# VH-VL binders against Cytochrome c oxidase assembly factor 8 (COA8): the designs that were tried, part 25

Target 1, 167 residues: Cytochrome c oxidase assembly factor 8 (COA8), of Homo sapiens (Human) (q96il0)
Amino acid sequence: APERGAERRDTAPSGVSRFCPPRKSCHDWIGPPDKYSNLRPVHFYIPENESPLEQKLRKLRQETQEWNQQFWANQNLTFSKEKEEFIHSRLKTKGLGLRTESGQKATLNAEEMADFYKEFLSKNFQKHMYYNRDWYKRNFAITFFMGKVALERIWNKLKQKQKKRSN

## First folded at step 17 (VH-VL)

Design ni3 (from ng21 with light chain A31S)
Fold by OpenDDE, fold request of step 22:
Structure ni3 (fold): chain C 167 residues (1-167), chain A 122 residues (1-122), chain B 111 residues (1-111)
Amino acid sequence: as target 1 above (167 residues)
Amino acid sequence: EVQLVESGGGLVQPGRSLRLSCAASGFTFEDYAMNWVRQAPGKGLEWVSGISWNSGDISYADSVQGRFTISRDNGKNSLYLQMNSLRAEDTALYFCAKDSRFFLGSGHFDVWGQGTMVTVSS
Amino acid sequence: QSELTQPRSVSGSPGQSVTISCTGSSSNIGSGYDVHWYQQHPGKAPKLLISGNSERPSGVPDRFSGSKSGNTASLTISGLQAEDEADYYCQSYDWSLEGWVFGTGTDVTVL
């Protein structure tokens, strides 16, 4: 039976973390680190009587989380790929094999790897600047809506107290 | 039903201005980024401009940068494209396209209008 | 490159499988941005066909499939039908341009 070559899914699946929080939880849960992004996903609680403002906040948080997960998953994959290519290229240039005599994966020294890191950071500098800018914009919006939701909740609690005093 | 309806297209001379409008219905307009895409006669699709849900992020294609201005009125469920200094190469069918997300770059265009024709000729 | 590269035309007989390639750069597809596909019939607005590289919206037949590897995405139409005759466009986001980029478009003809 020909071994169906495992098509290396080079794309980080947009896999929603299969972490299922306990069904009875009324709180947000933090999942384990994602294998590609290394970011811990948050599972957002959805209240039965979610207000439109709470829903919008949740959606903003969810989208921002997905955006972060995708960015870092892809960045980490790119980094790993380029790192491996760099190592292979340098070893080849040195006339060295990919494995040592002991059968271990051949590696480069710290100085050579420092050159790779410098080059990688330089190449991705603009991308990281844009990411950071957008990260602040997104989180500012989220924080603003957190404030709105907090005010809404306070107002609703005050109305409920007034209604209880009138009865 | 989710719908986008473009308007404001027409025949204009080079150097003139035109304002396109897109009326959105059937969804919470303020929760989505919006885009303009154009298609010249017999040509492919070209992204023109995008605006985030809160107008905090705005982007333009290089071909229209400095000449076009995208804006939105969430209270009116409306998207606009102010086109200044129009050129013959701006002749196209202009589509309004709804993004699936709040912010630019993380979604896809899930709803399209029928387009409004802009013709720039002397 | 300000555009994603697609073949100009692809043709096939009814029931055959055809594949459309979409090649980007390190600033869009190669940076891990998703590829979306749109179908456009003559005189009609584009319609979303595939989102997020491989996801089919409701109402899109299962004969349409998308994939992505490296800087290239692919749309495969299996069991080609006469109604599939249309223009197909890939789309991705380019972080360096801070904007969306479309493919050059592919005309699919059913022979």
Scores: ipSAE 0.872, ipTM 0.952, lowest interface PAE 0.5, mean pLDDT 93
Fold by OpenDDE, fold request of step 22:
Structure ni3 (fold): chain C 167 residues (1-167), chain A 122 residues (1-122), chain B 111 residues (1-111)
Amino acid sequence: as target 1 above (167 residues)
Amino acid sequence: EVQLVESGGGLVQPGRSLRLSCAASGFTFEDYAMNWVRQAPGKGLEWVSGISWNSGDISYADSVQGRFTISRDNGKNSLYLQMNSLRAEDTALYFCAKDSRFFLGSGHFDVWGQGTMVTVSS
Amino acid sequence: QSELTQPRSVSGSPGQSVTISCTGSSSNIGSGYDVHWYQQHPGKAPKLLISGNSERPSGVPDRFSGSKSGNTASLTISGLQAEDEADYYCQSYDWSLEGWVFGTGTDVTVL
């Protein structure tokens, strides 16, 4: 049977976390770390009577989460690829094979790997700066809307209490 | 129905200013980033500018940086492009394009207007 | 690079399959940003054809498919029809430009 070559999916699939929160839960759930991004996805609770403000907050959170998942999935993939290329290149330069005499994958020493990390961080510095900036902007917006939703909930509770006192 | 309608195009001389408008309907305008894309006659699509849902993020193509200003009025469901110091190379059909997301760079353009023609000529 | 690279034109007979390539750089497609595809008929506004590399919006025929690998995305039109004659544009986001980048466009002709 010809070994179906593992088509290296070079693209991080939009990993729909298979984690399903309990149907009766009224809370957000945190899933296991995504295999590509290593980020734990939040499964957002959708109340039956979700207000427009709550909905907007949820959508902002969802988009930001998806953005984060995609960014880190891609960064981790890029990192892994470049790391492997670096290792292979260095081993080749040293005249070493990809495998040790014991059949283990040949690795570089900590000093050589430190050079890779430094180079990788330097190369991606600007990208990370933009990411951080945008991360703060997104989270600031989310936090602001969290405050609005909190105020709305307080107001609604107060109105309900007043209505109960009037009856 | 989700619709974008551009207006404000016309014939202008080089160095003049023009303001384009895009009226949005059929969706919650304040929940989406908006973009301007232009197409010169017989040429391809060129992204011009984008603005996030809350105007917190604004970006421009290098070709228009410092000359064009994108803005939005969420209360009026309207997107604007103030074009200053117009050049012959700015001659194009200008499309308003709705992003699928709140923020720039994470979505796609799911709705387009029919465009408004801007002609810069002496 | 301010534009994604596409072939200028692609042609095929009815029922054939044609593929349009879209090549980017390490600051856009190569950075893992999604590629979107738009179809534009003469005198019409662009229409979203493919989102997120391979997702078809409602109303787009299944004969249109998208893929991405490395710095290159591809749009495949299987079973080419006369109505598929149009310009096709890929799009991606460039983090270094902090903006959207379109492909140079491909004219698809049905022979």
Scores: ipSAE 0.872, ipTM 0.952, lowest interface PAE 0.5, mean pLDDT 93
Fold by ESMFold2, fold request of step 19:
Structure ni3 (fold): chain C 167 residues (1-167), chain A 122 residues (1-122), chain B 111 residues (1-111)
Amino acid sequence: as target 1 above (167 residues)
Amino acid sequence: EVQLVESGGGLVQPGRSLRLSCAASGFTFEDYAMNWVRQAPGKGLEWVSGISWNSGDISYADSVQGRFTISRDNGKNSLYLQMNSLRAEDTALYFCAKDSRFFLGSGHFDVWGQGTMVTVSS
Amino acid sequence: QSELTQPRSVSGSPGQSVTISCTGSSSNIGSGYDVHWYQQHPGKAPKLLISGNSERPSGVPDRFSGSKSGNTASLTISGLQAEDEADYYCQSYDWSLEGWVFGTGTDVTVL
């Protein structure tokens, strides 16, 4: 299962930002990390002469991006909420307040936080295994169609060569 | 324009088999997941089974697991439900439903057929 | 149970608002899965009313609105009309069942 944090360790400027690619771009663009999912969205180029196979590949990629963005946005919210609840519960057990005297949020040491991470992973193990399985199913289909599009482009180049050689 | 037409329903005895078909038209059938949903007389909707656009992802409700088999033929724009070991509780109107997505679980059902009635009794 | 819970029935006079609740569990709505709503008139196939918690498809009147919070989604019919008399079903995905779940259904009566 890929580590969410490792994929985004070196984040581009992350303020609330809405990136829009150049109007006449001929490329897919990778935007800044989304505020909620922390994933970089792809802004897909739609050529005027897009083939049916190219359109299907783009739609498969768009759907998979939306699915992935939604999953991690929801997981980030759940993780943050359960982390705060865990910290709050453990601070109450110690008889401590939710904030330090300086006004910063009180927290737990690394060993105590490791208990939270283990608990969270255990609770979500099956859900994340289903996510990983579904991620692989989606990306296998995408890879397969990338191959089909590549073959289509080779075939079109061969037809262009035949057209140039015939009269 | 977009249409789903179910067929193959009828009266059958418990323990027997029946095969439902759903003919699709007016859209690119192979780009969408498809589902079967049933409704017993006077009862609510129950999802039965779903199949992804490429048949690579298939799921069943617990109530039909091991007895029903969903399949599709993208060349014929058709969805199928093979129903084996039928029980009285399988008596329902069976709808074919188009998913809005390629894969299961992330879409919604945007087009429905009118249904085909399956009655299991002796 | 694996069904989403809805009230058995709701009623209202023409022009009033009614709200239908849809309560799920931590494996469906509580995991952040979208809620969709369907309308079904007697003897007819279901019709999509709301997708993605709050999105109205083309042709659905704006008196239909949806929302979701926590484990609960709501469908509101503002300005109730006679044609709104029907059954209403919510739907979500359940990751632990690896399948779709429908609500128990709500009969809306226009008085």
Scores: ipSAE 0.717, ipTM 0.881, lowest interface PAE 0.9, mean pLDDT 87
Fold by OpenDDE, fold request of step 22:
Structure ni3 (fold): chain C 167 residues (1-167), chain A 122 residues (1-122), chain B 111 residues (1-111)
Amino acid sequence: as target 1 above (167 residues)
Amino acid sequence: EVQLVESGGGLVQPGRSLRLSCAASGFTFEDYAMNWVRQAPGKGLEWVSGISWNSGDISYADSVQGRFTISRDNGKNSLYLQMNSLRAEDTALYFCAKDSRFFLGSGHFDVWGQGTMVTVSS
Amino acid sequence: QSELTQPRSVSGSPGQSVTISCTGSSSNIGSGYDVHWYQQHPGKAPKLLISGNSERPSGVPDRFSGSKSGNTASLTISGLQAEDEADYYCQSYDWSLEGWVFGTGTDVTVL
């Protein structure tokens, strides 16, 4: 039986969403869930006459999205790895093999898995707190700039109406 | 051309204060986090402090925490480092470094100044 | 540990390949933060060499390559040239410190 080479679970590639929206789209598109983060990436529309404020907003959104993708991709990989290690360690301690007599992957009971989840959450508590803090800061900034862009658009529409009335 | 120019370095006695400045040009300063990195003579690079694009996030290395204050003036395209209670171990070439991102931790340092020398000696 | 671990020095002959390792911890490289590499010539400011583990900025020769696996990143210089004699620093972000961390630096000498 050819030894299935252990796929080096390399670090989640900085998953530039391979989702390509239609070239003529004037809207943001939501892609399928990313394989590692399970987050749906947004492809941001770039207007032909993008204002500096709109550009800054877009860049803030893009950076925040990339940050979220990277965080959750890595967190999910870490979780999966530690979960597997926990299961293996626990089975070994019980004198159980990785496979049952029926050839199925040996699993732990719900109580043992609850211990893993509790430990994992406890271990990552500080990291999640920082993430949540930073998430709010980023989204606050984005929301603020959404307001600015909205005001700019209103102002530009008003100026255009005035110019049309003067001609 | 994208450029960072540090100034304000010099010779100071221990316990004194010094203020470093970094003048940025050639890019939209307010769109990037900024950092100070220092290098003691014949030593490696040490990150000192970082500030996000809007000053909403500020971070310091433990070695300078409580003594140094990073700030920025986006209207003047300037980064500052107020250094108080200077110690001999603070003797270093201080670089201003531009982050590639708005926020700390998600980018890289794509532009560096030439540095300004700070010497703390009795 | 507040610093990434690098070998102090690496040497090679012209045309050889050299590799610099950068080992971090579970709070930086091991937590999935990207590794960046900088080149510093004597008396010069650092220059970005590799970003995002393996990305080369414009103007960086293709003989420079970066990789990352687990808690360790690597910079490989293929076809070593005299101009590659410099100090090399890895960098990553540490979430527990809420700050950037540099490697101890590696002096690359061309023999």
Scores: ipSAE 0.873, ipTM 0.952, lowest interface PAE 0.5, mean pLDDT 93

Design ni3 (from ng21 with light chain A31S)
Fold by ESMFold2, fold request of step 22:
Structure ni3 (fold): chain C 167 residues (1-167), chain A 122 residues (1-122), chain B 111 residues (1-111)
Amino acid sequence: as target 1 above (167 residues)
Amino acid sequence: EVQLVESGGGLVQPGRSLRLSCAASGFTFEDYAMNWVRQAPGKGLEWVSGISWNSGDISYADSVQGRFTISRDNGKNSLYLQMNSLRAEDTALYFCAKDSRFFLGSGHFDVWGQGTMVTVSS
Amino acid sequence: QSELTQPRSVSGSPGQSVTISCTGSSSNIGSGYDVHWYQQHPGKAPKLLISGNSERPSGVPDRFSGSKSGNTASLTISGLQAEDEADYYCQSYDWSLEGWVFGTGTDVTVL
């Protein structure tokens, strides 16, 4: 399963949350990274003549996006909390303060931080294996329905051509 | 009107089997996960089992794993619970509950049936 | 069986507020899973009151509110009414059990 859990990721700029999608977009589109999950949300277009099959596909994709956003938002918070706790614990063991003389947060070198990343991944291994399994189950269903929607659209296009030839 | 109607409860001896059914109406049954929840007399709610919209994901409480089998027939808008090797501890009112989501674990139970009583006694 | 911990009972006079706590563990509420709340009157099926920690379904009075912090969620009933006398259950998902867990239940009495 791909490593998406404990990766260090940039968050959205502080205080920037006034994302405004186009008012009359006829297409799905991708917004800026969410400040908690660091994932870019898809904003789905709902056409006026959406077929039942198209509606089910959209709902499956929306649910999966929300599920994914919630998982990574929470994992990013847990990661940040455990990272600070790890740094604090190791600085205390070394007899160092939590702040440098300039007032900046004290930190650990890259070798020491690698220990944190290894520990975090090991501790969360089972949880992330379940996440990956569920991710694949969801995306298999989505891919299957994307194929069904594609076939439906081809059929409707052929049906429209037959009408035009008879007019 | 959205409705869930359970049936199949009754009095059975320990070690025997019973099959519960839940008939759904008023919503697109195949778009939602479904769950069974039980409540022993005078006790709290206990989740028993859940099944995703397409039956591709199924989960059981530890207390019933290996004895109960959840299934659904989307063509008949029906949810089932096959209960084997019944024990006195399985005595409860069994509710059918509609999940708000396709898949297990990320939704909530927005519609409940009135329950069907299962009594396991010698 | 893993259960979320709730007080056995709480009481309040009409018009007052009561708060019901729901405490979980690191594999459920502590992992960031949402908490949902259900109300159950005697002899009746449970009814959804709060989903997603704080969202009220349509038809649920705004005197019901929910919140979550750390391993603990809270349901607050402000302006208690006689009809609020019932049992209340919290619910969350537990990734280690791969299943739902309910709270132990709280009997709310309106004095």
Scores: ipSAE 0.715, ipTM 0.887, lowest interface PAE 0.8, mean pLDDT 87
Fold by OpenDDE, fold request of step 19:
Structure ni3 (fold): chain C 167 residues (1-167), chain A 122 residues (1-122), chain B 111 residues (1-111)
Amino acid sequence: as target 1 above (167 residues)
Amino acid sequence: EVQLVESGGGLVQPGRSLRLSCAASGFTFEDYAMNWVRQAPGKGLEWVSGISWNSGDISYADSVQGRFTISRDNGKNSLYLQMNSLRAEDTALYFCAKDSRFFLGSGHFDVWGQGTMVTVSS
Amino acid sequence: QSELTQPRSVSGSPGQSVTISCTGSSSNIGSGYDVHWYQQHPGKAPKLLISGNSERPSGVPDRFSGSKSGNTASLTISGLQAEDEADYYCQSYDWSLEGWVFGTGTDVTVL
């Protein structure tokens, strides 16, 4: 039986966690960590009478979540790839095989790996700075709209109480 | 219907200024990043500038950095491009393009205008 | 590089399959940013053809397909038709430039 070569899907699938929250839930749910990003996705609740502000908030949160998932999925993939390449390169330079005599995957020592981590962090420093900046901007916007939605909900509750007192 | 309409193009001399406008309709303008893309005659597409939904993020191509200014008025559903110190190489059809997302870099351009022609000549 | 690399032209006969490549760098396609494709007919504005590497918007025929691997994306047109004669552009975001980058464009001719 020909071993169907596992097509290495190099694209982190937009791993929509197959986690489906209960249909009767009126709350946001947190899924298990995504296998690529290691981030826990939030399943946002959509109320039947979602206001325009609530909808905008939800969309901002969804976009930001997708952005975070994509960034970290790709960053983790890049890290794993470069780490493996580094290990292979160093082993080759040492005249060592990829496997030990016991058949285990050959590894580098902690000092050699420290060099890799330092180099990787240095190389990606600017990228991480941009990510952090954008993360703060996005979350500030979300927080602002959370406040607006909270105020809207308070106002709507007050209006309903007034109508009930007038009848 | 979702529509973008560019205006303000024309013939100008080198070193002069021009302001382009893009009028948006048929969608919630304040929920999307907006972009300018240009195409020189017989050439490919070149991204010029982008602005996020709330103007919190603005970016420019190196070719126009320091000379062009992108802005938006969400109350008027309008995008603008102030072009200063115009050069012959700025001669192009300028398109307004709607992003599919709030922020730059996470979406795609799902709606395009028909473009407005800018000609910079002595 | 401020542009994604595409072949200048691709040609095929009606019913044939053609593929357009789009090669980027580690700061755009290779960093995991999605690739989008646009079709532009002469004298017309660009139209979105493929989003998110492989997603077809409503109204785009199924003969158009997109893929991405490493630093390279591909657009395949299966069953080439006369109406497919146009310029095709790939697009991605470059984090180092903090801006969008387009491909050099590919002229598709139906023979």
Scores: ipSAE 0.872, ipTM 0.952, lowest interface PAE 0.5, mean pLDDT 93
Fold by ESMFold2, look of step 17:
Structure ni3 (fold): chain C 167 residues (1-167), chain A 122 residues (1-122), chain B 111 residues (1-111)
Amino acid sequence: as target 1 above (167 residues)
Amino acid sequence: EVQLVESGGGLVQPGRSLRLSCAASGFTFEDYAMNWVRQAPGKGLEWVSGISWNSGDISYADSVQGRFTISRDNGKNSLYLQMNSLRAEDTALYFCAKDSRFFLGSGHFDVWGQGTMVTVSS
Amino acid sequence: QSELTQPRSVSGSPGQSVTISCTGSSSNIGSGYDVHWYQQHPGKAPKLLISGNSERPSGVPDRFSGSKSGNTASLTISGLQAEDEADYYCQSYDWSLEGWVFGTGTDVTVL
């Protein structure tokens, strides 16, 4: 799951997502990274003769994608805000300004930033544990239904092959 | 027409049990999480329990944990709440609510039943 | 049991604007979970009014609007009408309780 966030910098290569798959596409489409979650959305194909199993699989995947994007968008924003607060607090404790003499934003070294990363993960440990548990439950269901759809398609091919041979 | 109909409420003594049922129609019941919500007379809404579409996730409010059991039968489009060791504080109108999602925690409650009244009194 | 805090009651004259606050904690609204709003008329079941912080279901008038910032969500009723007199509840998920939490409820009175 991605941890990066950029408050003023879009995660999409060309700005806000403008992705729109062709009207007659027969395939799922992968869009550019979402600005806040840094995840690539899937735009799901809806066939004209979508079976009930295929529909359920698509809906399970859509829901899980939305859930995952929401979670990481929120975590990325929180991460960025707490990171800046941590830097500000540590610079103040050192008696340093928020900007260097050249006017650029002051930073902390890698060892100091490692303290932030450890603190953030420790603070969010239980929340991420529940997220991981839920992620596996969702993906188990999706994988199970991917298998059912695959078997349905094999059976339909055999049924069509049987009909062809009887002619 | 999307509809939820609760049943099984009544007057019972403390320490006894009741089983509530909720019959669903007009939508694909097995594709949605389901919830029980209660409202004591003249009071606000309190979430009681929820169950995911496949029963793989179940959660309870702390006030009912260990006493209530939520279950569903997707073949019968039905949701259930087994309420054991009932207390006076469990007196409420119990609503069945349809979640908008398969799994718990990311949806909202888009369809509600009219409720079934449970009264726990000596 | 944790609850989201709402004012007990608010009132307004027809045509005026009324705002209902809903304040949670870092384990629910503060974790970025959506806030949903329900309207309940006396003696009736609750009805979904706003989902996903600000989305109106079909059939809900556009005078109802919602927003969220930090630990607080707001429901605004612009152009208050007599039929808006009801109880209003906010709702969010709480990861630490592994369950849903409702607000304390707000009784809206139309003067």
Scores: ipSAE 0.713, ipTM 0.882, lowest interface PAE 0.8, mean pLDDT 87
Fold by ESMFold2, fold request of step 22:
Structure ni3 (fold): chain C 167 residues (1-167), chain A 122 residues (1-122), chain B 111 residues (1-111)
Amino acid sequence: as target 1 above (167 residues)
Amino acid sequence: EVQLVESGGGLVQPGRSLRLSCAASGFTFEDYAMNWVRQAPGKGLEWVSGISWNSGDISYADSVQGRFTISRDNGKNSLYLQMNSLRAEDTALYFCAKDSRFFLGSGHFDVWGQGTMVTVSS
Amino acid sequence: QSELTQPRSVSGSPGQSVTISCTGSSSNIGSGYDVHWYQQHPGKAPKLLISGNSERPSGVPDRFSGSKSGNTASLTISGLQAEDEADYYCQSYDWSLEGWVFGTGTDVTVL
């Protein structure tokens, strides 16, 4: 789902204050909506000393974002094409033109358009079921590695405190 | 330096089993989906099976569903194909292929092994 | 058993261009899935030639190009060379099969 896109994270390690000028250079960046998917892509920050776990998490998030963008870009284009084809087909069956007298595209009423939405959902039911299953698999992996990275950062912070105490 | 080396092929009788292995080196094996692709003598490529990076997603071609089992051991950088109830039509050169992605369906096969030959004949 | 359709063979003289078509269905290429191309010389493993419809991996000459429109993808070899004589396969994902499908293969002959 588009609403479940890539997540932001903090950039700086715990225990040390660091200056990050300018502010945007230390954080993930969110771009404008993609024309086809209508999703805002995340541009991921890559810290200088990224750990292997942090790198894997970033790659999992990047791949999932790309996968999600491509799926919805394709579905949005398919939806638009099939919607126009449905309208054209129903207008032709009714013996009506594709444009009104004012030159605007002829449309169907809300009840007639409900038939299209129902048909589209029915035709794509299995594909969307597979998408949802795959989305869960991807996001479980991401959440699992978010936890591993969080524990790694806590452990590093504890080692820093223990090292300073012991000298 | 990135390499895939298949092994375990051979001559077997119909109805028997065989296990193929693929040893990976030169890359982080556990970060990628893996696939088996076969090619019968004088024929084209046929995708056989794929497995996601964490084994959480597995898929098979209809021609082998229920007879073949794909698996991986990320600790050993190894991919496996257990082939049961072998038929003459399974005779082929079997390739191990590295996916460019963690999960199935969104990548491509960027590294291939040289293959291991499986011959199913009486 | 689903396959992407390719011509059985194409041929061209050195320096000429050849184009290989790859036609799929509504559950693969027609659903917007990318098409990838592989080159296979006799007795050798396949090698990735084009990914993502048109992207050349490192080391692939720029005379290889790809495109996709509708249910059909195309691989073009411009400036054909003797070493391009090989089999070429397209590949796409099929959501209804939950798996990869390859094309039937095209034997390219350099005359």
Scores: ipSAE 0.707, ipTM 0.877, lowest interface PAE 0.9, mean pLDDT 86

